VH-VL binders against q9h9l3. Designs and how they scored, part 15

Target 1, 176 residues: q9h9l3
Amino acid sequence: PRKMVAIDCEMVGTGPKGHVSSLARCSIVNYNGDVLYDEYILPPCHIVDYRTRWSGIRKQHMVNATPFKIARGQILKILTGKIVVGHAIHNDFKALQYFHPKSLTRDTSHIPPLNRKADCPENATMSLKHLTKKLLNRDIQVGKSGHSSVEDAQATMELYKLVEVEWEEHLARNPP

## First folded at step 12 (VH-VL)

Design z38
Fold by OpenDDE, look of step 12:
Structure z38 (fold): chain C 176 residues (1-176), chain A 124 residues (1-124), chain B 107 residues (1-107)
Amino acid sequence: as target 1 above (176 residues)
Amino acid sequence: QVQLVESGGGVVQPGRSLRLDCKASGFTFSDYEMHWVRQAPGKGLEWVAVIRYDGSNKYYADSVKGRFTISRDNSKNTLFLQMNSLRAEDTAVYYCAKEGYYQSSAFLRYFDYWGQGTLVTVSS
Amino acid sequence: EIVLTQSPATLSLSPGERATLSCRASQSVDDYLAWYQQKPGQAPRLLIYDASNRATGIPARFSGSGSGTDFTLTISSLEPEDFAVYYCQQYDNWPLTFGQGTKVEIK
């Protein structure tokens, strides 16, 4: 069995009008929720919108932030060969400019058994906050100061663990 | 500039089918969840359907579930709504709408851009 | 579903006056609330998202406030082009829902 990690990223807006989502923080936790990686990351382009309400990123966090290229290398080293769990993880991978093998990717925003367990429509994409509240009875992303990517990664892992056995069996029978 | 252009509306009899198209431009279409929203004449707005960025997931309002099918062709930047078993109450202007950007595992499903809409009239 | 109730149904005002529109949710939607403006024969236009953020290009006279179940759209000083129908919309849970609308008309 492969080792499993959960990842969550925060993005800021770059490019014209700040519409480009650039990686500004990345957190990775192991199966037990231990933090393996948590760094602020400096985008290669000028930040136009910190998106602080959601990202939690402020200008001060970028002062000693790890340059993107370096951070990407560090992150990829951690992810390589592992099952990577995330929520709407395609956005994280996009921000990382890295795409993990589909067979080794788990997206908790797209696991029908997880939604079913949460009494949510199986075919509806639910937020991490919503699923975490329903299934873990825990409030995450509280307030308007932005998200904690560590907290989100941990919640993501815990959610997946609730359906891990069932889903892994499903994937074994139905490889992506 | 973001543009959404609906087409395919018209007059049909109850029980018939109609397909709507929405051509997107000015943004990376394949990165966003897309929606259909409709508005009956003189009435308010009603959410109809949503499709995931890669088309892997779809969800519908109860009023259209089982009759409508949302789909997309990312290679053509086009959103579709196949409407079957049309009813008089389906008469509406149909809008395609783009969701806000994804951020930090939060889905911001407000609609920052709308098409001009296409009118579907279901009458005998 | 989450029901959004807007009030008043119609608001009759003169240019230059302050307009206050209410949107009440049947349950908390946090700040996952948007406001739209719709003029006759046109598609809705996004005004406010996340309860209080003005969309790009929206004049400063438009402001949104509130959280949870009670939300307000304020137009500090009505311009002639502001007479339209306004809708609130929640995106906290499925299905996405809109208020029934408030018509701001010229007195």
Scores: ipSAE 0.727, ipTM 0.912, lowest interface PAE 0.9, mean pLDDT 95
Fold by OpenDDE, fold request of step 13:
Structure z38 (fold): chain C 176 residues (1-176), chain A 124 residues (1-124), chain B 107 residues (1-107)
Amino acid sequence: as target 1 above (176 residues)
Amino acid sequence: QVQLVESGGGVVQPGRSLRLDCKASGFTFSDYEMHWVRQAPGKGLEWVAVIRYDGSNKYYADSVKGRFTISRDNSKNTLFLQMNSLRAEDTAVYYCAKEGYYQSSAFLRYFDYWGQGTLVTVSS
Amino acid sequence: EIVLTQSPATLSLSPGERATLSCRASQSVDDYLAWYQQKPGQAPRLLIYDASNRATGIPARFSGSGSGTDFTLTISSLEPEDFAVYYCQQYDNWPLTFGQGTKVEIK
């Protein structure tokens, strides 16, 4: 079977001014959208800004959150050897302090055929919300309570499936 | 502290070319999307161009598309704007700007830090 | 493109007075709205991001509110250093756009 998963992370702000993006939630889904992983994660440093509007993270979520090092280990076990799909996925990897092989990475924010299909400029980096609405006619990230990383990961996978054949062929001809 | 320092501005005739530089310090330059924003004398602000953190993607305002090229050298913490076929309406102070903090699926493209700007005057 | 219209064009007030600046978007920008302050000869300075979050180092007298298409920047009590031009900026969609600015001048 195809070894493909989609990942989405939520970050909170740490550091003196809260400008450091630290992993606080991670969701991983398989090709069919089934949740393989969904955990709140406790950053190693004090949280200065929960960024709740975007992250959906609140203080209560950190009470029983999985320590970062433990979570990282769990996540890496899932990702190893897989094609990992994400939207602006470099941010997720950065938060994870882990970088997946480029040849096994798929960033839906950087797939020109996907933008073309959405009647967007091929060289523009579009939000997951916009692409999901345009191509899947689905509203995600509704409201002001913050994102759902599960919802976002599922949307990301669905978007990629729209261009999977074309893009995989492209990558085969043009390895990163 | 975060610092952005533009250079390369000056007076140039229409049709000519000019390259602007922006030296960044005080943050991990290679982690952030960088932008150029300009301001004509006595006018408002106009977004010009953006470049991905690794330089792999670029996008431009329609007003400069095909004439300007944004680029970066992460090893030197430097952002560039190559301006070709300059027009009088390109006359402006050009600012390099850093995007705010990043999230996974959302792009928060407000500008938390700006350079002091460099003036480009296109006049015959 | 998303057009941001600021009002009023000029706001004449005295120190200590409350300033209310409006920014209206031609279409919804959700909370992807920032406010900047610019003084003559200086670069813009970020005041508010995500419609209502005050940037680091920005005094509490500055506040942002609104969502969708209507946004407001409020200066609860003007200080002499607050007389400047203020811009709103949306980052919901391409191209990124700014309002035309509101000049807050001393009465």
Scores: ipSAE 0.851, ipTM 0.939, lowest interface PAE 0.7, mean pLDDT 96
Fold by ESMFold2, fold request of step 13:
Structure z38 (fold): chain C 176 residues (1-176), chain A 124 residues (1-124), chain B 107 residues (1-107)
Amino acid sequence: as target 1 above (176 residues)
Amino acid sequence: QVQLVESGGGVVQPGRSLRLDCKASGFTFSDYEMHWVRQAPGKGLEWVAVIRYDGSNKYYADSVKGRFTISRDNSKNTLFLQMNSLRAEDTAVYYCAKEGYYQSSAFLRYFDYWGQGTLVTVSS
Amino acid sequence: EIVLTQSPATLSLSPGERATLSCRASQSVDDYLAWYQQKPGQAPRLLIYDASNRATGIPARFSGSGSGTDFTLTISSLEPEDFAVYYCQQYDNWPLTFGQGTKVEIK
């Protein structure tokens, strides 16, 4: 059977006025929540805005960070051939400058059965924080020091497990 | 330079339909979720609808649900609002609005750019 | 639905004075709060996002503070162009909602 991982990234602002989102941290966990990858990543361009309130990224994290090209190679090697779960995962793939096959991609921000289980409108794009609180009775992203991509990836995998059987069956009947 | 230009407003009778267009430029349109926000004359701002970056998902304010349809054509950098069964209380300036930068760990649904708006007047 | 209540409804001040605008949420919105300025006949303009970050091109006299349910927009020294209506907006949960506005006018 196909192995499954969850991914979450943190981004910093680059480009004009810091409006471009560039990868600065990536965490990958396996089905059981064990960390397979967790690295700070140095973007190939100048960081204008660390976005620390959300990213948790500070200047000191970039001192010994893995250069983007090297980190991307490491990450893609882990993702190849696997089902990849994320929350708003297309943003993670954009930051990685990567396309993962749609048939192997799972996005917890866009799974109607998951929303229904949370007693949320099935077409509302709910935050990871809210879904995790509603369905797992856990507070994540607590505090003002920024988010942890390890914590977020782990929460994402646990959320997917709640609907995994139903959603995999749905996708088998309705290939993307 | 980011620009959002709304068009299609006008005066219509209750029960009629109208379509608004919003032409976007100066950013990668298909990277962003887009919104409509309206403002009745002399009143505050009301969020109306959102559409996912790829058009695959849509969500609406209760006041317009079932009557309005948001859509987008990413090949033409255009956002649409189809307004059916219009009522007097739909009279407003309608703005299209762009979310700020994308961030995987949080949805940041503030609006860094707005169009100048297009007026829709529904009167008998 | 998260209700944002702005106070005061109208703030009458002279140029050079300090303006303090309040926005209170009916439940915690964490730091998911933005402030906008709107002049007559114009679209809203983003001033502050994520409770305290100044948007591109916004002068240093504008600052935002607060978290959770209680937020403040401060204009340290009013300029003639600052007389406008100010709105807060939350983006913690659906539907997205705005406060009713605070009008800052010349005394």
Scores: ipSAE 0.779, ipTM 0.914, lowest interface PAE 1.4, mean pLDDT 93
Fold by OpenDDE, fold request of step 13:
Structure z38 (fold): chain C 176 residues (1-176), chain A 124 residues (1-124), chain B 107 residues (1-107)
Amino acid sequence: as target 1 above (176 residues)
Amino acid sequence: QVQLVESGGGVVQPGRSLRLDCKASGFTFSDYEMHWVRQAPGKGLEWVAVIRYDGSNKYYADSVKGRFTISRDNSKNTLFLQMNSLRAEDTAVYYCAKEGYYQSSAFLRYFDYWGQGTLVTVSS
Amino acid sequence: EIVLTQSPATLSLSPGERATLSCRASQSVDDYLAWYQQKPGQAPRLLIYDASNRATGIPARFSGSGSGTDFTLTISSLEPEDFAVYYCQQYDNWPLTFGQGTKVEIK
């Protein structure tokens, strides 16, 4: 519904060995898959590893990237009061240094009915790529140029729609 | 620096139980999936179990499903493996292993850090 | 499950020689492939992740290549400390699986 959005973030490596995951791109789409937000974000710390293979982030994307604090404010404004859908979304929130209310969070990597529908073990954390292929017959994250957070957010929303009714009923009976 | 230290291994008879501990340090333990991997003497490596960062989800290899329980205490930076109904084929060095970082809806479940391992011997 | 087959089982070489190790997957794992080194009495050590990325602290003589089903670990010039067992591991799908290992021994 109108109060539902999907989010996906791309992270780069910061810290001495690049093991700290820092937000470098964030995409938010509405229920219909329309892009509400899609920005490159400049981490506050020096980037050691762009992780381009996964993130799709290159040095050139950081030239006019939105400073983290500013981007965070923009993103939080969009998320506030919404049901936020994501895949392993806790990592996105961590990178965003923001924690959305659990009751308003939907993690497609942790919805057993979704796995069941995909003929996957209910207790296995499946990748977005695998679930998307199984349930939507769609290939995402193709190639080696890195992921598209817009594509991933859209896929995440589409996956959730498949189990929305069942899962919302479940959550109503079992609130987090 | 990252350090993983397993303990609890020993010699037990078939059908008995044993609990392994893994103490983690040098990283934010609660941010990562943790895994157990075992290696029978003179054999290769076998993935055993995984637990979600917050302990809310667990998944096991078929060979141990129903007998082993993985758990964690993030307040103590400790990973556990409760091993019940042990069999001779469970004899192995058991390693706790840290996964790589999460990236863009992709789980990078290679193991960048390993403990020294603890030997479990199941024999009559 | 995805089966990883390593070859050869044993590779006998002398220091200074080039080592080429193969890992074949029963189905595509994209580049979700890691390589580990294990010496006797020690835990495995990560060498390569994402098929071709060297882990931190790994010497440049180690390199990984390949994607899909065929992967290669190359040691350009063997050092005495490189004689060990090497394992590949896929993390594309559950369950996580390892190859059976290749032993690099001194000739």
Scores: ipSAE 0.830, ipTM 0.936, lowest interface PAE 0.8, mean pLDDT 95

Design z38
Fold by ESMFold2, fold request of step 13:
Structure z38 (fold): chain C 176 residues (1-176), chain A 124 residues (1-124), chain B 107 residues (1-107)
Amino acid sequence: as target 1 above (176 residues)
Amino acid sequence: QVQLVESGGGVVQPGRSLRLDCKASGFTFSDYEMHWVRQAPGKGLEWVAVIRYDGSNKYYADSVKGRFTISRDNSKNTLFLQMNSLRAEDTAVYYCAKEGYYQSSAFLRYFDYWGQGTLVTVSS
Amino acid sequence: EIVLTQSPATLSLSPGERATLSCRASQSVDDYLAWYQQKPGQAPRLLIYDASNRATGIPARFSGSGSGTDFTLTISSLEPEDFAVYYCQQYDNWPLTFGQGTKVEIK
């Protein structure tokens, strides 16, 4: 049986006017929520907007950050061959410049049984904050100093566990 | 640069159907969730529908659920709105709208680009 | 559904004056709030996102403030092109909702 990990990333603004989203932090946790990876990452180009309100990234975090090329190699070694769980996970893969097999990808923003359990419309794309509050009775992403990718990855794994048996069976009957 | 162009508006009778198109250019269309927003003459803005970047998920305002269908063809960079069982209160300018570029785990569903709109009038 | 109430409905001012527009949410939307400008016959134009961040190309005379339930759009010194209708929009939860607008018009 394949191992599962959950991932969450934080991005900063690069490129013209800071419109490009570039990876600046990545956190990966295992099935039990233990941290397997948590690094600040230095983008290969100039940071125009730290986006600190969302990213939690400040200039001081970049001083000893792992260069993107090296961090990407480390992260991909962890992800290869595993089921990877995330929330709106396509954005994390874009920031990693990586394409994970669809059959091994789980996105808690797009699992109808999870929404049903939260008493939310099945086809509404609910935020991680709202699902975590409704199903785990837990507040995440509190305050204006930015999100924690460790906290978010752990919450994502806990949410997936609530529907794991049902959803894995559904995917086995309905291969992507 | 980013451009959104709606078409397909017109005058139709109540109970009839109409399809709106929105052609997109200047960005990677398949990377973004797309929306329809409408504005009745002399009134404010009302969100209508959203479709996931790959077309796999759709969500609607209560006022249009069961009557309208949002869809997309990423190979043609086109967003659609199929409007069935039209009513007088559906009379509005219909805009297609694009979410902003910042994509963290927080959902930032403000609209940085809008089309110029297409008018739908439901009248006998 | 989160209701956004804008006030005043109409703001009659002269060029050079300061405009202050209010948006109040029926429940907290954190800072997931945007402001748009709309001129007659045109599509809405994004001014402010995340309650206080100016969108690309928006003049410095526009500023946004607030969080939770109470939000303000300020135009420090009105220019002739600023006479328009202004809408707030929340994106904290579904359905996405807009305020009913504040019309800023020439006195």
Scores: ipSAE 0.697, ipTM 0.888, lowest interface PAE 1.7, mean pLDDT 92
Fold by ESMFold2, look of step 12:
Structure z38 (fold): chain C 176 residues (1-176), chain A 124 residues (1-124), chain B 107 residues (1-107)
Amino acid sequence: as target 1 above (176 residues)
Amino acid sequence: QVQLVESGGGVVQPGRSLRLDCKASGFTFSDYEMHWVRQAPGKGLEWVAVIRYDGSNKYYADSVKGRFTISRDNSKNTLFLQMNSLRAEDTAVYYCAKEGYYQSSAFLRYFDYWGQGTLVTVSS
Amino acid sequence: EIVLTQSPATLSLSPGERATLSCRASQSVDDYLAWYQQKPGQAPRLLIYDASNRATGIPARFSGSGSGTDFTLTISSLEPEDFAVYYCQQYDNWPLTFGQGTKVEIK
């Protein structure tokens, strides 16, 4: 009976040489793909590299962005008590400086039955782009202007639905 | 400063086993997926294996699948490669390699840091 | 498996000349392409990632271009330390693969 949400984040480069990944956008959708949260987020430290090719983040997005501490509070209130679906979701949680209970976490980059449906090796960590193309017949992350975290969160939820029954039963028999 | 130091290479006979170690420093080891890449003498580069940041998932090149096992000990900042049933064609310099920064929207599996390599020679 | 074909196999040039190295993928790899330099007895060194981004500490004379299937590494004016083997690598799909290399040598 637990509610499910999907999350996706975009990061910018901070710290020495811009190699630290800091949260700059977060999108959360419900089971039906409706947007529950979509905000640009101002990191607490200097942005060295916007990484726009991947993040879609530009200087203008940061002008009125929600400060990290405030955004984190808003996001965690949405996630509390819910099953959270993501793709390589540990990276999203790291950027949020947060740990969600493993029993309530679903990672579409690490679900062998999902890979099997895509005719991919079960232990290969496949990109969201490739799984979405193979299983949903849709192209995401098109163009050179960066990725949309809303689009990516929606795709992630649709991918999970393909294996939801099988995977929830597996987890019930094999608690993390 | 990122540093990767491989060890454990040597000369072994075909069919024998060898374990390689890679000690990491200068970054948070448990945040990164780690790889082994090899290079036969006078030849190009061949990707060998990858292990997930927490050790929970592993993937291998077809040439080594079933014979090699990648593993890690995050408490010791160490990556391992257990090489069983070694063959002459496994003769190579073996490199430990680190992925670049993480970006949730894309898997960026280029290698920003490499160790200096350790030579494995498989001969009679 | 995505095959990367590098050309030419050997590029014989003098210091100060411009080097143009090609990498062709058997299918689109978008921008998921890196270039490495390797000198004898040394590990590879990252030059370019994401097809065109220069890695930290790499001189401005190195540049990468291309997307999809056709990629180019350009060295605008060769220095003595640039005579080495260069590899391209794709990371769009598994297994990760490298080109066979282009040797840049003194004419």
Scores: ipSAE 0.779, ipTM 0.915, lowest interface PAE 1.4, mean pLDDT 93

## First folded at step 13 (VH-VL)

Design ia124
Fold by OpenDDE, second read of step 14:
Structure ia124 (fold): chain C 176 residues (1-176), chain A 123 residues (1-123), chain B 111 residues (1-111)
Amino acid sequence: as target 1 above (176 residues)
Amino acid sequence: QVQLVQSGAEVKKPGASVKVSCKASGYTFTSYYMHWVRQAPGQGLEWVGWINPYTGDTFYAQKFRGRVTMTRDTSISTAYMELSRLRSDDTAVYYCARSGTYYYDSGPRFDPWGRGTLVTVSS
Amino acid sequence: QAVLTQPPSVSGAPGQRVTISCTGSSSNIGLGYDVHWYQQLPGTAPKLLIYDNSNRPSGVPDRFSGSKSGTSASLAITGLQAEDEADYYCQSYDSSLEGWVFGGGTQLTVL
């Protein structure tokens, strides 16, 4: 069996009007929730909007942030060959400008058994915050200080573990 | 209709530089990656690199790092590939090709392709 | 030299079935990356033929099919026609090279 990790990224706004989502923090945890990677990342272009309310990113975090290309290399090294769990993970991979094998990707925002367990419509896209509260009885992303990507990655992994057996069996019968 | 229109054939001497253009139409230029692939006469396809037209970020094959520069002008939906310090073995047809930014956006498959630009390097 | 290995040539008579193999490694196809196939008619640019191992774009007839298993992929052409004479390339992503890779190409001759 392949090793499993969970990833969560925070983005800031760059480009015209800050509409470009650029990677500013990435956190990766293992199956047990241990942090394997947690770095602030410096985008290659000027930050227009830190999106602090959501991202938790502030200007001071960019002072010693890891340049994007270097961070990307470090992150890809960790992800390669692993089953990667994330919530709406396509956003993370897009920010990384990276393609992970579909067969090794698990998106908790698109797992019908997980939604069913949370008494949500199976084909609906539910937030990580909602699922975490409903299934783990835990509050994440609280306050105005922004998200914690480590906390979010850990929650994502714990959510997946609730349906891991069932979902892995399903995927084995129905490979993407 | 999605189209990629490339610049005309080039003839260069060894040591010179060449810049090939690829104008996109029929789709949102900044929503897809642009790849460059070359094919030497009678040979196979070789990936050169890609650019994110939205951000300008580039990723090159190891073989071409230090010699290739990919850029874009979003105002005219045009991508550029410049190859410097040309050698005779750089003689090839250079193609631009579009791909998605992730699997939900048509994925990493290359579609469509430009018609190619022949670059001949000879003394 | 190509990262993915293809037979340099295959041939078949009209109406026959031919297969083109694409052999990768643990750093690309074997890692789980999907395989795409391209058809290149003489004097033209490559055209997407199969994507994500087995899917056909619009306009590609169903006599073209793709499959993937382990570290290899395969393109099958049934009911071979004269217009199928072309070069065929497989493509995938290689994690060790951090880039997209092609097979060496296979020249298909219709006898």
Scores: ipSAE 0.899, ipTM 0.942, lowest interface PAE 0.5, mean pLDDT 95

Design ia13
Fold by OpenDDE, look of step 15:
Structure ia13 (fold): chain C 176 residues (1-176), chain A 123 residues (1-123), chain B 111 residues (1-111)
Amino acid sequence: as target 1 above (176 residues)
Amino acid sequence: QVQLVQSGAEVKKPGASVKVSCKASGYTFTSFYMHWVRQAPGQGLEWVGWINPYTGDTFYAQKFRGRVTMTRDTSISTAYMELSRLRSDDTAVYYCARSGTYYYDSGPRFDPWGRGTLVTVSS
Amino acid sequence: QAVLTQPPSVSGAPGQRVTISCTGSSSDIGLGYDVHWYQQLPGTAPKLLIYDNSNRPSGVPDRFSGSKSGTSASLAITGLQAEDEADYYCQSYDSSLEGWVFGGGTQLTVL
């Protein structure tokens, strides 16, 4: 079987009025939660909104941040050929301007058995924070410091592991 | 309807540069990637690169890196491809083509295509 | 030259079934990337024919079908018609090249 990794990205606002979501941090963990990648990333355009309350990104983090194109290459090298787990992962891939094979993608925000396990509607989109609290009895994304992409990636992987067997079987019967 | 209107045919000498335009209409220009694909006479399709009109980020095929520059003007929903240091083997019809930014959109499939711009490089 | 391999030409009589193969590698189709197909009529720009392996855009007849297995994909045309005479290209993404790739193209002749 293919190796599995979990990814979580933080974005800042660039462009007019900061409406463009640009990658500013990316964290990747393996199946065991070990950090494979965790870098601050420098967008090619001027940052208008750090979105610190959510992203946890501050101006000081960009001083020695890895240029986007370099970071993208590093990240893609890690992701290539692996099953990639994420929460609302389309946002991460979009920020990376990258397409990962659908068959190798797992989005914990769209796994009905996971929602069912958490006593949530199967077709609802639940937050990572809610699912983590409900199923792992752990609080993430607390405080005013913003999110920790490493923490979120680890939580995402742990959530997926709860339904891995069932979901993988489902996907085998119903390939995307 | 969604349309991609490209600039007219170009004739260039070796060593010169050519800049082809692609004006988009019928959709939100910045919500889709713009690709450039060329086709030499009697040959197959060759991907040149793509640009994210929203961010301006570009990604080029290895073969064209250093010679190709893709840009856009969002105010007029127009994408540009400039190829420098032209050679005879750059003679081709150059197409612009739209794709989604992710699978939730129209995905990585190319649709629609412009009608193409013939670029002839001859001494 | 082309990363994906297609037969240079195929032919069939009206009403017959023809298939066009598209063979990739472990870094493109074999890696799990979807395959798209394009039809290019003589003197025209390519047109999306099949997307995501087997889906037809609006306006494409159901006699066109696509499939993917392993490192290869296939385009099938049933009830072949004269208007189907064209060049057909498969497309995917190659992770090693970090870009989209096309097949060499297949010229379909209707006899």
Scores: ipSAE 0.889, ipTM 0.938, lowest interface PAE 0.6, mean pLDDT 95

